# VHH binders against F-box protein At1g11810, part 4

Target 1, 377 residues: F-box protein At1g11810, of Arabidopsis thaliana (Mouse-ear cress) (q9sa94)
Amino acid sequence: MTTTMSTLPVVLVDEILARVPITSLRSLRSTCKKWEASSKTNLVGGKATARKSSHVGFILIGDKICSMKLDLNGGDDFVDTSVNQVSAFDGFAISQLFHCDGLLFCISNNHYSNYTLMVCNMYLGETRLIQNRSLFESYQNFCSYAFGYDSSKNRNHKILRNNSVSGGYEIYSLKSDSWKDLNVDLEKSIHLWRLGSVSLKGNAYFRVIKVIEEGVWEYNLLCFDFTRESFGKLLSLPFESLGDEGEGIMVISCVRDDHLAVLYQRDTLGIWISTEIEPNKVSWREFLQVDLATLDGFPDVFIAGRFIVDEEKQVVVVFGQETELDLNHGNAFIFGRDGYFTSFTVGDAPPEDFTSYVPSLVSLQIDKTGKRKARDD

## First folded at step 13 (VHH; from z3 with V106Y)

Design d23
Fold by ESMFold2, fold request of step 14:
Structure d23 (fold): chain B 377 residues (1-377), chain A 123 residues (1-123)
Amino acid sequence: as target 1 above (377 residues)
Amino acid sequence: QVQLQESGGGLVQPGSSLRLSCAASGFTFSSYAMHWVRQAPGKGPEWVSSISGSGGSTYYADSVKGRFSISRDNPSKTLYLQMNSLRPEDSAVYYCARSYEIHGEYYTPFDYRGQGTQVTVSS
């Protein structure tokens, strides 16, 4: 059954926001091409073991999206970082940021009751506003999102949306420019973290909790398969979190475009990297273990946020969440083997998210039939 | 057994006030974020307000900000919604819900256990 949408009130928010200055988009495209060139040269020079490890991407600081380049120098030097606010997003208050296949999916709350969904190709300088099914959906403050693509040759990019209030699921197809309701067969005992999924090889991975009985839960990992448009089975973790005292902190991140990493924080901060990962199978290897209690000068209160694994330098960069005792330490930490750690500051406020960037030639333009233009390979 | 029971609704005139209550039992009340959600006939559910397990953080939908106030009393396991300056568009069944809150982060979906309480503001 299909319902007809009514005419919207005066001051249509989407039309106001669609007028992002074109010069800002072109400037960002030039910056993204520079990052691509730098990344390519690092790959060609893979034998230069002592060279800088460079991580380039986008970072969310407050409600602003920023470009970031993070250089890890040879030896034990200070981290060199460059962070610049992306002017193309001026006038948007970005609350969530996702990366998949060189595209950014952003959620913005620039108006009191309206949330703008947009997909951006920073390399091509293209932005596409995603139409909500109705303005009444824009009153929702509690949606969980994921971004991915199916296994078709020309990859159809999709957005999964879960409404915390109703528990319902919807999926958007960029190719058809439309939403549909999704009937999800997921146990009632499984709860998804509202803010977080990461995209890996077209699928989305969620930190979830599985409730065993009232007051007893454990962390799990769950994949949404964008080709089948369904969740897989719960994926095992390389650590134990079950019990009334399972108060550890779990964070997930990607390692380049081909592996998932998981961080688990208690007295020890442990990092594992996937050796195999598919919607229904995962295998892990240990990457790093840090006994936080043994680190002289480490802050009294630290809660790990998103992190970056650098396999060449054998370190992890962890962005901290805001704490009361952040006076004498930066908002980001580097941990290595044998008790090594250092800290540095990124931006004027604690970073909320980070995603690496790879260039994409995927066009966001819609042809006259309402279908997305085929991707150039 | 986990229970949530809403009360305090009624028929009122525009500009009136009402105070809703949600009595909780069968779980550790202070460990959960709590929410008010309303649903008018023929419309989808609308989030109204949320409060953290400790009571230290409160959040409001723009449509009610400045008029509604959420609070909780953890010793008595009771959630409240003070609704002032009521308008006809506030007419709905109001539900309370809980969600897991782990290290300040909320999980989805909301968990509803009650029948709701009807608020009707005469038009």
Scores: ipSAE 0.672, ipTM 0.864, lowest interface PAE 1.1, mean pLDDT 77
Fold by OpenDDE, fold request of step 14:
Structure d23 (fold): chain B 377 residues (1-377), chain A 123 residues (1-123)
Amino acid sequence: as target 1 above (377 residues)
Amino acid sequence: QVQLQESGGGLVQPGSSLRLSCAASGFTFSSYAMHWVRQAPGKGPEWVSSISGSGGSTYYADSVKGRFSISRDNPSKTLYLQMNSLRPEDSAVYYCARSYEIHGEYYTPFDYRGQGTQVTVSS
């Protein structure tokens, strides 16, 4: 009996699917019905993400989106990393990358001339270009974006952005393929980080500053609820972050799509994970505290940009920028308990964005069925 | 109190040049990103240009790229916009605005703007 791709045991198919690059999943899906079915099953069961100590996702390096597989289970070299440029974005200079429920939202900036918004389903191989409203074209450079979905049966994915000049907001719906203005009131003392938010369970969480007085501010979190299409209350952080000379750096990340993690860097590196998180409420547990001054080989100047929490290994992988840019542009650092510290190279430049990826079956095709041509009778 | 005051506007012919200034007071000027925005009659506000707190990074709208130059003098707390090769479509009230910059990261929205200065390009 000639072993064909279709006759392979399901277990083997599952293993193959688990080992292939995320960018190859589409191709594998097309192999046969059995593989497609297995792929779908693995997606629904979350098994693909459950690989012990493996982190799979997309990163932004420079203006290129890359797939990344980070395996922290490696022997002598505790870290096995594979990074591959995603060809689907060839020709686009990507400035921002968002992930929500298996969809990528990307902003392309062709030298500040034409901003292109696109949503991609990498599993299905679908891309939707989002048309900008003429009114907002001039403000795109300073807009803060959020990507989420509502609680509808089919999870309508939406994009939120603000107008930096007017302070207004608009929201795009994938289902309707349209923008609308949102009359949301945000206190004037609240400012959103320009490079956007982290998506968690359909909501988006912004890094924000709350201005206390002129020149004095503190970090907070702010949730945008895509179901209610409203902002929540300011969410308190587990650290003091009064902004003055020597203020720390705050970074936010998702942990397995269930929790939010915050990193605060000053003289020490602190990581907290949310125990409960809602638009109006958050609780935190401390995950890691590291005295950076005690670490041999840690650079004198480092600005954390993104991080990954591995709860199984009890480590944090931090990507960031070193001021001495000339020598190791793509270094990442791993911090653990009891002074554990190591580094590895991701690429030519530090990742600017990282998002864990789980494939989605959400189609980006616009159902043309609804426009009944009014027959001129 | 935070204050921004624009000046340097006027009536000029197409192809001419103007230099706008914005005098800032009431805040640590170098700690903020500064912006130029403009609003033409019957149109919404349009972003024109931005500059980082240090002045090391500049940004321009496509419509003004190559023609306009943003700069700042932090000691004098002054923002500038050199406008060359002016066109009728550049006619607008020009405003300077500020936004927070922290560790090289920008925040939105712009929280203060001046009263503006009128630029009219007409033959």
Scores: ipSAE 0.857, ipTM 0.948, lowest interface PAE 0.5, mean pLDDT 88
Fold by ESMFold2, fold request of step 14:
Structure d23 (fold): chain B 377 residues (1-377), chain A 123 residues (1-123)
Amino acid sequence: as target 1 above (377 residues)
Amino acid sequence: QVQLQESGGGLVQPGSSLRLSCAASGFTFSSYAMHWVRQAPGKGPEWVSSISGSGGSTYYADSVKGRFSISRDNPSKTLYLQMNSLRPEDSAVYYCARSYEIHGEYYTPFDYRGQGTQVTVSS
């Protein structure tokens, strides 16, 4: 059974998908391909100008999903924001959200129960609840998740989960509507960040630590390959993190659908973008370096959370982690070249996650034969 | 060598209270998140509660919320679980477990657990 979301506000859908025409022309497979071939400027992202960059996506503020449109202008008002709570999720306390292939995977819990798992297509207004394996098995254990797809012709979307108690792994296939156990041979010295992975081109990328000896560790990057259903080798980072005190902060993000970005915060806030990224291979280029100690008026304590790279404006938007309120600053910062920074506020608490949204025609419905409907290319 | 030793289990009546302790050694106790996990005979393990290294953040499974209280005493390197209003379904072996915590963020899996202490609530 596929459960559809009862009602999405029509205003919310328009705000989220303003970049993609909601017309019969784009919803038809043959017309969509013909329209795409005949227009070089009619991208999925709409009609953005070179001096105006727009980021549309979903954010978690507290435990609620909100839609966000973030416009980076070149004028006096550099940042315009529009944030609206998605009322269709009001019955859920969302702890994590993931984006892959235009789908959202949402985890609802009373913080750590992870009781309800759902996949949503916000463009089509479809929601699919992910069935538990059994009422006799606990799926409310302390779990970590990832979302992706394999390289099959029609992309089979999959959910990976790790049980922190047992260390065991399971994988769910949307096509088969079922879970299976995975035999994963990951070194005991490798620990994954529990609350997140980032999806890129169907695979999931984790911030991990590699323990060298008790109390001595370093950050690394690790890919889960959803086609092979296995982890790759540890991927090199463009910075050194090995240290007894563990002061550096690493965050990962996507840049459009093309690249991974990594942020490393010490005295300097460094951002790198991948030039090549695959389960066993990575190359990096430097994007931005900011010496935080030289920023006049910058808060005394800042811990980077999720971030958004804007290559056109040559800036990075970084959400701060929630701590004591700073009356002089918001909960989000924009850093640029030559010591540029500014702050702004998003919602009542710092956003914990952000995912850019790309509309998708992938159907979540299961037809009468139990097969997932093919994606209209 | 990292070691965790639970104690304080026993046989009690429904509605009773019981306090579990976990003595930790071989690591910097305050630098790690600590957890309680329980396992009834013939059942899979169940996460019960977690506490941050500083003790500032606590988390509970729905089945125990409002009845159990997790705490830690970092100077004595001891983790506690206060269990109130015990029910027959709380009968299990209770384990304490450790995980890495970096900048307030938890890592998976739990890398060490103790041998456990039996809690039995009479039917």
Scores: ipSAE 0.728, ipTM 0.883, lowest interface PAE 0.8, mean pLDDT 77

## First folded at step 15 (VHH)

Design g26 (from z3 with Y59N A61R)
Fold by OpenDDE, fold request of step 20:
Structure g26 (fold): chain B 377 residues (1-377), chain A 123 residues (1-123)
Amino acid sequence: as target 1 above (377 residues)
Amino acid sequence: QVQLQESGGGLVQPGSSLRLSCAASGFTFSSYAMHWVRQAPGKGPEWVSSISGSGGSTNYRDSVKGRFSISRDNPSKTLYLQMNSLRPEDSAVYYCARSYEIHGEVYTPFDYRGQGTQVTVSS
C-alpha cells in the first residue's frame, strides 16, 4: 500500500503537525481532506504545546501579532526561538492581546476614531468582530480589558472592560453577541493596570494598586469572576510593595494553565507561583530570588515587561520593556538557581505582550438566530 | 486635598485658537499622568489627550491630531492644551483629569477631575 498523506497513522500525523509552526498548521491541514475533516472534530497538533520546556504562544511586537516558539531544551545555555508574523491580522494595528481557552482577543486601532475589537480562533481560522457601543467609543484606548469564560456547559466567553473616566463597567457575551452594563462595586481606592489582565481557568486577574493615602499605594491582585460577573477580594502578594512610583514593578504571567506567577523587581528579582488560586484566596510558593547586582553582564537599566516560568528547567525567561532609557533591542534574560544567568536575542524589539497558546474547538460562528453554533458533543 | 482647576475657555470663531490651563494642587504632579476630556451637551465624555508624568509621551484622539497640543509644566504644576484650528464640533466643556502612573504604566480610572471650562466654537 503506497503511503499517502491520508494513510499516515494518526500518531505520525500528530508528530508532523507538532513540528510545524502554529501559523502554518491550518495551511498544512488543508492539504489533506482527511486531515482537515479530522481537525474539525479533534484537536490535531495540540501536542506541541504540551512539550516539556517548550513554550508556544503569541506575542505582540509593535502593532503586529507574531507566533513564538521558545525551546529551552537545546543544551547548556542554548535557546531556540522562532518568531513568525501572523498574516490573519494584516491590516490591523494591534494595541492589546489577550488569550483565553484557545481564543485570542485583540484590540486594534486602525487610525480611525473607532477601535476594533476582535476574537479569533487561530485553530479554526475564525474571527468575530465585536461591535462597540457608541458610548464607549469616545474613550478609545483608555479601558482596561479582561477576557474569560463562565462555568456553563459550553463555556460562554466574555469580555469585561471599564470606562477610565466614569469608572463604569460593561461586559460582552459571545453567546448573545451583546454588551450590557455591569454594576460592580469596586472600591475607589483600587486602580487597575490599564493594559494588564491575565486569564486563568476562566477568570481574569488584574494587577492593581490599593491606594492607602494620597501618593501611597501597594500592589495587589484582583480577580474578576466571569461566572458570577463580579470581582473577588483583593489577593495578597507574597512580598511587600508599599511605596510610590519609585518603588518596584510587578508583572504577572500564567504558568501553563494551572497557576499564576508574579514577578517583583526592585533591587532584586523575585518570582512566586501560586499553589492555590481562586477569586477570593491565593497561596504562594517562592520559585526564584535573584540579586541583580551580583550578575555579570546584566544591564544597568532594565525593567521587566513579560516573563515565562519553566518549572522543568527551573528557570525564568524575562523580557524587558522598551523605555525611553533603554530600547532593549530584543534582548531577553534567563535566570536560574545558584546564580545561573544568560541572555539571548528574540528579535529587533522585545515583545510587548506574551500569551501561551492551546488550540481550541470553540466556534465563533453565530447562527441566523444570533446564537452561537453549539459545540458538537 | 487634590484639586484640579481648568481655565482658558471661551467663545471663539471657527479657525481660532485657545489655550486651556489646568492648575493642580494637593499631590505630586509629576508622578501622575494627566488627561484632557471633553463633554458636549447630550453626549458622553470624550477623551481628548494624555501626557505622561515626565511629559515625554503624548497621545491624542484622531480628530484633534495636528490641531491640539498637550503639555505640562511640572514645577508650576500646570497642564496645558493648545487648541488650534478650532471647529464647531470641538465645542464642549473641557476637563483635566489625573491617573496613577507607575514606571510609565498607566492605571485606571481617572480618579480626579476639575470643574471644567466651557469652549464654544461658533460663527
Scores: ipSAE 0.823, ipTM 0.928, lowest interface PAE 0.5, mean pLDDT 88
Fold by OpenDDE, last read:
Structure g26 (fold): chain B 377 residues (1-377), chain A 123 residues (1-123)
Amino acid sequence: as target 1 above (377 residues)
Amino acid sequence: QVQLQESGGGLVQPGSSLRLSCAASGFTFSSYAMHWVRQAPGKGPEWVSSISGSGGSTNYRDSVKGRFSISRDNPSKTLYLQMNSLRPEDSAVYYCARSYEIHGEVYTPFDYRGQGTQVTVSS
């Protein structure tokens, strides 16, 4: 089913409308009745301020992509969540979800027999299926992915993946609709998290471990620059993570479109936000520190998987898995300053990914003639 | 020193079964995800199967799914690959390999491999 403007989740429509200048709203209203209705309800001036603590994006629950609206503007009951399955992905068992500049990159593993890569523009209702090369069969799902774009005027979106077996890399270009081998060398002591990276400003940032000696490692960040098609230097983290078996958990997330956040969980939960971030340089500020042992109702065993930072409310929403509970409840926790702590449930399973939605005008259509029809503005 | 030693390979007929073993030493075996990789003549190495440190999760390449079974015995530090219904295309040198696993999360690439054991399936 072709995603049309009419099939967009309401929460995404609202987000789009919120970003459209008032002068352009009339034009948008004429394009879709649904948009017209939504725009009329949202134009009441007072709701714009309340929007600052709303997070709208896509999440992966199980093997399904869902839209999520998280509203943290509520009083004592701070959390209003709406989760809706996105029909555009019906028939696909999604194993991984990436976000970059309004585009979704998804990996589908249908019964472990067919790996499908797809890029989706939810705003335009377009989907591109990416053809795998024969080499992909050699390692299949045992690779780490990155999604980004180069600094070209039209932003060429690209996908990086490695081969876990050989250690080789290949890169896909949306513009050329083709894969190529990438000759990049990483130190042998650097290992990438298999489930991929976070995109920020066209670059991708990997959670990595640097092996110091056998069984001893530390967390680092590693940037892949899609313009240069190269890795940056290891980026130092704002915490000590030297460890072995049983050491802390590191999670990375984007804060808006400008910053990277890192979460480090041990007995305490620490969150830091980048003040400056480049492929070869990063600086951090502390956002939150929480002693987990002091929180009533926090589970004994919890593994953070994803998190959202709300700078306006000065809270962090953490999604994760409770390992001792047979029931994969999609529990989320909200941490704030001065011991603020609450929990809520999101779906039947913990979300595996979240990124704020931004509409994109990037067309995913392949011009059979090799020339991208520039839509004549 | 990290050591992986494969055994159990041989010459067999199509449809037959083999069980490969990999003896591990020099590291905390249960803390690592383990893998089988194979390389046929004239081809690059290919992933075959993986198992988590705890043994609770397993994965297989499509072509061996339903025929091969990966398992591990952590106390003895041994990895196994039960291969049933063998086909000529399964002929290769089989290697065991490891990867870091932290809190159930696997990292890439595989960093150590054994010397391999030859599996030949021929009528």
Scores: ipSAE 0.852, ipTM 0.940, lowest interface PAE 0.5, mean pLDDT 87
Fold by OpenDDE, last read:
Structure g26 (fold): chain B 377 residues (1-377), chain A 123 residues (1-123)
Amino acid sequence: as target 1 above (377 residues)
Amino acid sequence: QVQLQESGGGLVQPGSSLRLSCAASGFTFSSYAMHWVRQAPGKGPEWVSSISGSGGSTNYRDSVKGRFSISRDNPSKTLYLQMNSLRPEDSAVYYCARSYEIHGEVYTPFDYRGQGTQVTVSS
């Protein structure tokens, strides 16, 4: 029997799908009905995402989105990294990248006067350009964004952004393809990091500072609930961060789709993972603590920007900026227990954003009525 | 108390230049990112330019790139906006505003702004 693509064992198909670049999944899905079915099944079962040994996602290098595969189980080398520019974003200068429920939300620098926001489903090959409201166009560079979804049956994906001058908010609904003003009361003493939202289970979590008095602040977390379209209470962090000008760096990341992780960098590097997290409540467990001064080869100047937690290997991968080093190399550091420390190069420049990617079947198509057309599974 | 006071506005002809100043007091000036915002009659406020606390990074809206230059003097706690090749569409009240900056990262919203200075570009 001639081995054709359609006659391959399901196990082999699954293996192929698990190993191919995420940008190739669309093409492979189109190979045959069997592959499509297998791909869908794997997505629904969460098996495809269980690339058990690899971290797969998208990164922002400069103004380009790239796919990244990070394998921390490499045979001879501890780290095997594959980075490829994603052609789907050709012609766009990307400044920010978000991920939620298999969708990418991207902010483009003003190449297009009317469309600076886009949502992409990389698996389906769909892109929606979002028209800006004229009132907010002038503040795009300073807006803090959040990407999430509500608890409706088909999940309505939404985008939140603020007006940096007025402190006002607006929210975009993917389902209605429209913006509305959001009247939310946030305390004036709360400031959002401009780039600092992470999506988790439909909600978004912001890195914020709470101003105690002029020039004195502490880090907190703040959740935006996209179902209620409201902010939760300030969520306490597992470390002391009270400081004045220039103290401590906090970074937030998702651990899979279940937990939030926080990194706090000062003289030490601490990582905590949420055990329970809700809009108004959070609990933490310590994952790693490293004294940076004890590490040989760690740069004198380093600002953490993004990080990945690998619970299996019990390590953290940190991407950041080195002010004194050649801008031509994107360096990453791996921290582990008992002083484990190593570094690797990701690409031509330090990654500015990283998001883990899980393919989804969320359609971005708008029907004639302006409603999102759900792809019939 | 935090105070921002703009000055340097006026009536000028198209193609002319103005230099705006913003005097800051009541806070550690160098620890904050500073911004210029303008509001024209009948329009909402729009961002014009930003500068980091150290002054090492600057940003501009596209319509003013190449014409406007933002700078700051941290010892004197003064923000500047050099405006060259002024156009009628640049007519507005110009405000200076501040935002928190931590390790080069900017926070929102702008929490303080001045009373503004009027810039009118007319033939």
Scores: ipSAE 0.818, ipTM 0.928, lowest interface PAE 0.5, mean pLDDT 88

